# Ledger of designs, part 6: VHH binders against Asparagine synthetase domain-containing protein YML096W

Target 1, 314 residues: Asparagine synthetase domain-containing protein YML096W, of Saccharomyces cerevisiae (q04489r210to523)
Amino acid sequence: YEVTSEIDLNFTSLSEVSKNLYAVLRDSVKKRVESIHPRHIENSPIAVLFSGGIDCSVIVALICEVLQENDYKCGKPVIELLNVSFENPRTGLFPSDTPDRKLSINSAKTLQNLYPNVDIKLVEVDVPYDEYLKWKPFVINLMYPKQTEMDLSIAIAFFFASRGRGFLTSLNGERTPYQRHGIVLFSGLGADELYGGYHKFANKPPHELVEELTRQINNIYDRNLNRDDKVIAHNGVEVRYPFLDEYVIKLSTAEIPINFKVNKLILRKVASQYLKLDGISSEPKRAIQFGAKSAKMTKDGNKHGTDLLKENRN

## First folded at step 22 (VHH; from N6 with R98K Y106Q)

Design P2
Fold by ESMFold2, fold request of step 24:
Structure P2 (fold): chain B 314 residues (1-314), chain A 122 residues (1-122)
Amino acid sequence: as target 1 above (314 residues)
Amino acid sequence: EVQLVESGGGLVQPGGSLTLSCAASGFTFDYYELAWYRQAPGKKRELVAGISRSGYTKYMDSVKGRFTISRDNAKNSVYLQMNSLRAEDTAVYYCARKTPYSSEQQGTFDYWGQGTLVTVSS
């Protein structure tokens, strides 16, 4: 794919482009919901890898809209939002202290209010440090051939999120243990790469942004999916990526002006205008390893993300 | 009903020791992170010590090495052992169940005890 260099300084096409993106993204989600075997969708939750950001929140909202269109007879459908947070002895943070947990609580409440006929469960996947240490060597083995500290910090977060062991918290603050039941997981992967979501993109001139986003979307399968798929699949789930649908990528790269891809402007516009996600659309996004606080978990604390892992685990 | 009941406060001389206890009821104790906070007159309430579900602990800098937080899940209790007490440790001490939720999100804010007064005199 090749990202257009078109600039629309007057925002003349914003309304038309946002309408077209909403339509194509809705169709992508619809296709991916409807291809779940009917026996599963009527009796099994749909799971979402959830950080509380706009990417995953848009996906949840679109899933809810698709579910409400269909006349499933199983009663109230269930969506499981899988949010991971780590106990981090280096920083002294407990899982309850992490920014992603707090953002996810806010975003989940917004979605629950918007879709009262869908049972949206926020699954708080808290990872104790001794559990991290127990599974660290196993995850290192699964992510082969990827082997950097940054790869580990990302893969371990996805491993525990997709395992889906955590808590539900009721209105009165009561926690109950909960195990994910959904076998189909939706992921917001691709949105940052298509719409300029990472902080490092924030002040790039347009021609540099075009080059970077083109590189990011064309490399996403090698860098992210190869590492993450093995880790997530081990937990017995199938992952679906609505932003990586062929028609979503084609429209997003060829038809959306580059200045609408600064800090996900076009996606935030779709969220606010078509999905009533105004409160969520204003929140900045963090990479999963920093938001879940899985980065810099070792006692060393001086490791860089590109450093090769010092210890062989098998 | 969720309850957190502090005890063990009192008047103690500088250099002395006290053990604060907090008895918890009305919830599954093992599922929560716990903390002790304190509030001196005219000051904001501050975190003194916290303990995670797995027993990992954290402390404010001024109490490290002098205070020890612990939990006994069989007795649904959290403790604060305070040694080498100083005049600046004088405060009302509160046991709390930690929460990332705001009061608006939960309908009721997560629970605090009534507090127990610790006075360290001269």
Scores: ipSAE 0.538, ipTM 0.799, lowest interface PAE 2.0, mean pLDDT 82
Fold by OpenDDE, last read:
Structure P2 (fold): chain B 314 residues (1-314), chain A 122 residues (1-122)
Amino acid sequence: as target 1 above (314 residues)
Amino acid sequence: EVQLVESGGGLVQPGGSLTLSCAASGFTFDYYELAWYRQAPGKKRELVAGISRSGYTKYMDSVKGRFTISRDNAKNSVYLQMNSLRAEDTAVYYCARKTPYSSEQQGTFDYWGQGTLVTVSS
């Protein structure tokens, strides 16, 4: 795929492009939801990796739309939002303090209010440090041949998130243990790569952004999917990637001006214009390892994401 | 009904020690993060120490090395051991339960005890 270098300085094409993007995203999600066997839908088959960001929120909204249109159940269909948060000794943050947890709560509320006919459950996956340590060697083995600290931080977040063991919190603050039931897991992977969602992209000139996004989308399979799929699959769930739909990628790379791909501007436009997601935070998304605080779990401040994992796999 | 009851406060000399206790009831204790707050006269309430579900602890800088927060899930209790007490530690100390769905602010503590007064004076 080649990312276009076209710049629309006057944003004259924004409305049209956003319309087209919405159409292909909707179809992408629809296709992926409708392919789920009806028997599974009856058992709440759908979960979403949920950081609270615009990408996963858009996915949830689109899923809700599809579910409402198809009237699958005599009752409220269920969507499980899987939000992972780590106890991180380096940062001193508890799971409830992580940026993603806070964001997820707010976004979940927004979605719940928008779609009252869907039972949207925010699953708070809290990962104690001791549990992190316990599973760390296993995840390291699972993510092989990936061997960087960054890979670990990402993989282990996906591992625990997809495991889906956590808590539901009621409006009155009552916490109840909860285990994920969903067997189809939706991921917002690709949105940041397609629409410049990472903070590191914010200050790049257009030509550099084009190069970076081109690189990201073309390497996404080797860099991310191979790692993530293995880790998630271990937990008995199938992952679906709506943003990695062929039509979504083609349209996004070829037809969306590069200046619309700053901090997911185009996606935010779609969200606000078509999904009423104006309340979702406009803050740049932190990568999962930073949002969930799974990065650099030790007090050792000298670790870099690009560092290789120490050979002594305990 | 959710209840938090603090005890152990009192008058102590500078350099002295005191242990505060908080007895919790009306909820599953081990599902929640807990904390001690304090409020001195004329000052805002501030976080003194927090403890995660797993027992990880965090402290305000001024009390690091002097105070220790701990929990006993079997007794539904959280404690604050205060050593080397200073005059500036004088405050009403509150035990708190944290939930992500606070009535006041998202992610804040939602239940407090009545507090116990700690006075450090010569």
Scores: ipSAE 0.824, ipTM 0.918, lowest interface PAE 0.6, mean pLDDT 91
Fold by OpenDDE, fold request of step 24:
Structure P2 (fold): chain B 314 residues (1-314), chain A 122 residues (1-122)
Amino acid sequence: as target 1 above (314 residues)
Amino acid sequence: EVQLVESGGGLVQPGGSLTLSCAASGFTFDYYELAWYRQAPGKKRELVAGISRSGYTKYMDSVKGRFTISRDNAKNSVYLQMNSLRAEDTAVYYCARKTPYSSEQQGTFDYWGQGTLVTVSS
């Protein structure tokens, strides 16, 4: 794929481009939801990896629209929002203190209010440090041949999130243990790569942004999916990536001006215009390892993301 | 009904020690993070110490090395051992249960005890 270098300085095409993007995203989600066997939808919730950001929120909203359009079962369909948060001894943060947990709570409330006919459950996956240590060697083996600290921090977050063991919290603050039941898991992967969602993209000149986004989307399979799919699949769930739909990628790379891909401007436009998600935070997204605080899970903090894992050196 | 009952407060000399206790009931104790807060006269309530479900702890800078928070899940209790007490530690101390939901502030503690007064004075 080649990302266009076109710039629309006057934003004259924003409305039309956002409309087109909404259409292909809707279709992407729709075909992925409808491909699920009806019995599975009737008997099992749909799960979503959920950080509270605009990307996963858009996916949840689109899923809700599809579920409301289609009568799969008698009663309220269930969506499980899987939010992972780590106890990190280096940062001193508890699971309830992580940026993603806070964001997920707010975004989940927004979605619950928008779609009262869907049972949206925020699953708070809390990962104690001891449990992190316990499963660390297993995840390292699972993500092979990936061997960096950054890979571990990402993989282990997906491992625990997709495992889906956590808590539901009621409005009155009552916590109840909960185990994910959904066998199909939706991911917002691709949104940041397509629409410039990462902090590191901030303040890049257009030509550099084009190059970076081109690199990101073309390497997403080798860099991300090979690691993430393996880890998530271990937990018995199938992952679906609406943003990695061929039509979504083609339209996004070729037809969306580069200046609309600053901090996911175009996606936010879609969200506000078509999904009433204007209440979702406009802050740039943190990568999962930073949002969930799975990065540098050591007391000394001397590790770098590019460092090779010590276990693989022996 | 959720209840948190603090005890152990009192008058102590500078340099002295005191142990606060909080007895919890009406909820599954093991499912929650816990904390001690304090509020001095004319000041805002502030976090003194927190303890995770697994027992990891955090402290405000001014009490590090002097205060220790601990929990006993079997007794549904959380404790605050306070050593080397100073006049500035004088406050009402509150035990708190943390949940991600709050009617007033998102992500804050949702239940507090009545508090126990700690006075450090010569």
Scores: ipSAE 0.819, ipTM 0.916, lowest interface PAE 0.6, mean pLDDT 91
Fold by OpenDDE, fold request of step 24:
Structure P2 (fold): chain B 314 residues (1-314), chain A 122 residues (1-122)
Amino acid sequence: as target 1 above (314 residues)
Amino acid sequence: EVQLVESGGGLVQPGGSLTLSCAASGFTFDYYELAWYRQAPGKKRELVAGISRSGYTKYMDSVKGRFTISRDNAKNSVYLQMNSLRAEDTAVYYCARKTPYSSEQQGTFDYWGQGTLVTVSS
């Protein structure tokens, strides 16, 4: 794929492009929801890897729309939002304090209000440090041949998120243990790569942004999917990636002006215009390892993401 | 009904020690993060120490090395050991239970006790 270098300084094409993007995203999600076996639908098969950001929120909204239209289940359909948060000795933050946890709570509320006919459950996956240490060597083996600290921080977040063991919190603040039921997981992967969602993109000139986004979308299989799918699959679930639909990628790379791909402007436009998600945070997304605070799970904090993994559990 | 009951406060001389206790009831204790807050006269309530479900702790800078928060899940209790007390530590101390839905801000808790007064004076 080649990302277009076209710039629309007057944003004259924004409405049309956003409409087209919404259409292909809707179809992408619809196709992926409708392909789920009916028996699975009856058992509430759908979960979403959920950071609370605009990408996963859009996915949830689109899923809700599909479920409402098709009425696959007698009664209120269920969607589980899987939010992982780590106890990190370096940061000193508890699971409840992570950026993604806070964001997920707010976004989940927004979604719940928008779609009252869908039972949206925010699953708070809290990962104690001891549990991290316990599973660390296993995840390292599972993610092979990936061997960097960054890989570990990402992989282990997906491992625990997809495992889906956590808590539900009621309106009165009561916490109850909860195990994920969904076996088809949806991911917002691709949105940041397609629409410039990462912090590192914020100050790049257009030509550099084009190059970077082109690189990222074309390397997404090797950099992300090869690692993430293996780790998630261990938990007996399937992951689906609506943003990586061929039509979504083609339209996004070739037809969306590059200046619409600053901090996911185009996706935010879609969200606000078609999904009423204007209340979702406008902040650039943190990568999962930073949002969930799974990065540098040590007290000294002297590790780099590009460092090779050491055999030590520390 | 959720209840938190603090005890152990009192008058102590500078340099002295005191242990506060909080007894919790009405909820599954081990499912929640806990904290101690304090409020001095004319000041806002501030987080003194927090403890995670697994027992990891955090402290405000001014009490680091002097205060220790701990929990006993079997007794549904959280404690605050205060050593080397200073006049500026004078406050009403509150035990708190964390809820993820109470606020968007870090350090927000949904239930508080009645508090126990700690006075550090010569």
Scores: ipSAE 0.821, ipTM 0.917, lowest interface PAE 0.6, mean pLDDT 91

Design P2
Fold by OpenDDE, fold request of step 24:
Structure P2 (fold): chain B 314 residues (1-314), chain A 122 residues (1-122)
Amino acid sequence: as target 1 above (314 residues)
Amino acid sequence: EVQLVESGGGLVQPGGSLTLSCAASGFTFDYYELAWYRQAPGKKRELVAGISRSGYTKYMDSVKGRFTISRDNAKNSVYLQMNSLRAEDTAVYYCARKTPYSSEQQGTFDYWGQGTLVTVSS
């Protein structure tokens, strides 16, 4: 894929481009939802990796729209939002304190209000440090041949999130243990790579941004999917990536001006214009290891993301 | 109804020790993070110590090495052992249940007890 270097300084094409993007995203989600056997819908088959950001929120909204259109007679459809949060000794943060947890609560509320006919459940996956240590060796083996600290930080977050063991919290603050039922897991992966969502992109000139986004989208399989899919698949769920749909990628790379890909501007436009998601935070997305605080899970704080895992150094 | 009842406060001399207790009822104790807060006269309430579900602990800098928070799930209780007490530790101490319900401005929502007064004076 080649990312276009076109710049629309006057934003004259923003409305049209956003319309087209909405159409292909909707179709992407629709075909992925409708491929699920109706019998499974009765059993709450759909879960979403949920950080509370605009990418996963858009996916949730689109899923809700599809579910509403299909008028499933089997009761109120359920969507599980899987939010993972770690106890991190380095930061001293508890699961309730992580940025992603806070964001997820707010975004979930917004979505619940928008779609009252869908049972949207925020699953709070809390990971104690001891449990992290317990599963760390196993995850390291799963993510092979990836072997960096950064890979571990990301992989282990996906492992626990996709496992989906956590809590539901009621409006009155009552917590209830909950296990994920969803067999199909939706991921917002690709949105940051397509629409410049990472903080590191914020200060890049247009020509550098084009190069970076081109590199990101073309390497997404090797960098992310080969790691993430293995870890998630272990938990018996199928992952679906709406943003990595062929038509979504083609349109996004070739037809969206590069200046619309600053901090996911175009996606935010789609969200506000077509999905009424104006209340979702406009903050740049934190990578999962930073949002969930799975990065540098050490008391000594001397680890770097580029470091090889100790088990692989010997 | 959620209830938190603090006890153990009192008058102590500088350098002394005191153990605060909090008895919880009306909710599943094991499912929640817990914390101790304090509020001195004319000051804002501040987090003193927190304890996770698994027993992971955190402290404000000024009490590190002096205070220890612990929990007993079987007794639905959380404790604060305070050693080497200073005049600056004088405050009403509150036990809190932390919930994931948070506001952007206030952070994690807590339920509070009535508090117990700790006075450190010569």
Scores: ipSAE 0.824, ipTM 0.918, lowest interface PAE 0.6, mean pLDDT 91
Fold by OpenDDE, last read:
Structure P2 (fold): chain B 314 residues (1-314), chain A 122 residues (1-122)
Amino acid sequence: as target 1 above (314 residues)
Amino acid sequence: EVQLVESGGGLVQPGGSLTLSCAASGFTFDYYELAWYRQAPGKKRELVAGISRSGYTKYMDSVKGRFTISRDNAKNSVYLQMNSLRAEDTAVYYCARKTPYSSEQQGTFDYWGQGTLVTVSS
């Protein structure tokens, strides 16, 4: 894929481009929802990896629209939002304190209000430090041949999230243990790579951004999917990636001006214009390891993400 | 009904020690993070110490090394051991249950007890 270097300085094409993007995203989600066996939908809810950001929120909204148009089962359809949060001894943050947990609560509320006919459940996946340590060696083995600290921090977040053990919290604050049993999981992976969502892209000149986004989208399989799919698949879950649909990628790379790909501007436009997601935070997205605070899960602050994993180091 | 009842406050001399206790009822104690807050005269309420479900602890900087928060799930209780007390520690201390949901507030919300007064004075 080649990312276009076209710049629309006057944003004259923003409306049309956002319309086209909405159409292909909707179709991407629709075909992925409809490909699920009806028995699976009836017996197990669809889940979404949910950080509270615009990418996963858009996916949730689109799924809700598809579910409202289809009659899969009797009663209110259910969607599970899986939010993982770590007890990190380095940062001193508890699971309830992580940026993604806070964001997920707010975004879930927004989505619940927008789609009252869908039972949207925020599953709070809390990961104690001791449990992290317990499963760390296993996850390291699963993610092989990836062997960096960054890979571990990401993989282990997906491992616990996709396992689906957590809590539901009622409006009055009552917590109830919850175990997910669904087999289909949606991911917002690709949105940051397509639309410049990472913080490190925010100040890049257009030509550098083009190069970076081109690199990101073309390497996404080797860099992310090989790792993430293995870890998630272990939990018996099939992952769907709406943003990695062929038509979504083609349109996004070739037809969207590069200046619309600063901090996911074009995606935010789609969200506000077509999905009424104006209340979703406009903050640049933190990678999952930073948002969920799975990065540098150690009492020793000297680790770097690019470091190779060493034996007997926590 | 959620209930938190603090005890153990009182008058103590500088350098002295106190142990605060909080008895919880009306909810599943093991499912929640807990904390101690304090409010001094003319100041805002502030987090003193927190304890996770698994027993990890955090402290405000001014009490590190002097205060220890602990929990006993079997007794539905949380404690604050306060050593080397200073005049600046004078405040009403509140036990809190942390919850991410509230009808009145967005985000993290805490339920508090009635509080117990700690006065550090010579």
Scores: ipSAE 0.815, ipTM 0.913, lowest interface PAE 0.6, mean pLDDT 91
Fold by ESMFold2, fold request of step 24:
Structure P2 (fold): chain B 314 residues (1-314), chain A 122 residues (1-122)
Amino acid sequence: as target 1 above (314 residues)
Amino acid sequence: EVQLVESGGGLVQPGGSLTLSCAASGFTFDYYELAWYRQAPGKKRELVAGISRSGYTKYMDSVKGRFTISRDNAKNSVYLQMNSLRAEDTAVYYCARKTPYSSEQQGTFDYWGQGTLVTVSS
């Protein structure tokens, strides 16, 4: 794929391209929901890897719209939002203190209010530090050939989120242990690469952004999917990636002006205009590992996310 | 009903030590992070120390190295060992169950004990 260098200085096409993006995203989610047998949907939840950001919130909203098209006879359909937070001995942050958890609580409440006929459960996956240490070597082995501290922080967050052991919190503050039941997980992977969501994109001039997004989209299997698929598959689940649908990628790369791909502008526009996610569309997002703070957990000092896990190996 | 009962407060000289205890009931203790807060007269309540579900701790800057929070999950209890006490530590101390939810989000917040008074004076 090749990202267009078109710039729309007056934002003349914003409304039209946002409408077109909404349509192809909806079709992508619909296809991936409807490939689940209707009796299975009635009997088991759909899970979502959830950070509370716009990417996953758009996916949840679109799943809810697809589910509302169908009559189900066994009650409300269930969606499990899997949010991970780590204890961090270096900073003293507890799972309750993480920005990702706080954002997820807000976003889940917004989605629950918008879709009262869907049972949207926020699963608070709190990871004790000793549990992190127990599974760290295993996840390092699964993420081969990836071997950086950044790769580890991403993979271990996805491992615990997809394992799905956590708590539900009731309106009165009571916590109940909860285990994920959904075997089909939706992921927002691809949105950062398509719409300029990573921090490192924020200061690039347009021509550099075009080159970087083109590179990111074309190598996403090698960098992200290979690492994440092996880790998540270990937990016995099938992952679906609506943003990586062929038609979503084609429209996003070829038909959306590059200036709409700064800080996910076009995706935020879709969220606000078509999905009533105005409160979420204005919230900042961090990558799941940064919001969960796993990348800076060691007490031996600071390591950069790109550092190799063993300094003298390549 | 959630119940938190603090004990161990009293009058102590500067440089002295004191141990606060908090007995918890009415909830599954192991599922929650816990904290000690304090409130001096005319001041806002402030976090003194917190302890995670697995026992990792955090402290406000002015008490680091002097205070130690701990928990005993078998006894449903949380403790605050206070050493090298100073006049500025004079306050009512409260134990609490931590929550990431604001009162706007849930209509509940933290559950608090009634407090125990610590007075540090010569």
Scores: ipSAE 0.577, ipTM 0.821, lowest interface PAE 1.8, mean pLDDT 82
Fold by ESMFold2, last read:
Structure P2 (fold): chain B 314 residues (1-314), chain A 122 residues (1-122)
Amino acid sequence: as target 1 above (314 residues)
Amino acid sequence: EVQLVESGGGLVQPGGSLTLSCAASGFTFDYYELAWYRQAPGKKRELVAGISRSGYTKYMDSVKGRFTISRDNAKNSVYLQMNSLRAEDTAVYYCARKTPYSSEQQGTFDYWGQGTLVTVSS
């Protein structure tokens, strides 16, 4: 794919572009909800890999709108929001302290208020450091041939989230153990790459942003999906990626002016104008990918996300 | 009902030691992170030490090396061993059940004990 270099300085196309993006995103989610095998629909909730950010919140809202078009005879449909948070000696944070968990709680409340006829469950997947250490070698093996520190942090966050073992918390603070039931998991992967969501994009001039987003979009299958597919297969889930629908990518790369792709401007416009998600705040700190920030454990001082893991450098 | 009951506070001289205890009831203790907070006269309440569900600990900078937090899941209790006490440690100390929901204006999920006064004076 090739990202357009068009700039719309006066924002004259913003309304039309946001309407078109909303339409193709809604169709992408609808296709992916309605194609779920009937046996799975009968007995299983839909799960979403959830960090509380705008990407996954838009997906949840769109799933809810699709589900509300279909009257269910046996009560409310269920959506499981899978939020992972690590106990982290590098940052000193406990799972309850992480920005992703706090954002997820607020975003889940917003979505629950907007869609009272859908049972939206926030599944809090807390990962103790000793559990991380126990599974670290196994996940490194699964992500072969990928071997960087960033690969590990992303893959292990995905491993625990998709395993889906955690807690539900009631309004009075009571925690109950919970295991995900959903076999089909939705992911917001692609939104950062399409709409300039990574913090490091914030000050790039348009020509550098075009080059970077083009590179990110074209490499996403090799970099992200190949690594994650082995973890997905191990946990027995099927992951769906609405932002990576071919029509969504085509519209996003060819028809959205580059200046609408700074800090996800166009996606925020869709969220506010069509989905009533004005109250969901963007995290001002860098977000590498779904929960991976809390999973980064190295204290080596010279480690970068692209460095080879110490145990695998030779 | 959730209950947290602190004990072990009192008057000690500088350089002395105290052990604070907190007995918990009314909830499944090992599902939660726990902490000790303190509030000195005229100051805001501040985190002193925290302990995760798995026993990982953290401390505010001024107490590192002097204070030790621990938990006993069999006794539903959390402790704060306070050594090398200084006048600046004078405060009411509170045992708390941590929750990410405690920063929300919509509800209160942090449960606090009644507090136990620690006074460091010669």
Scores: ipSAE 0.486, ipTM 0.769, lowest interface PAE 2.4, mean pLDDT 82

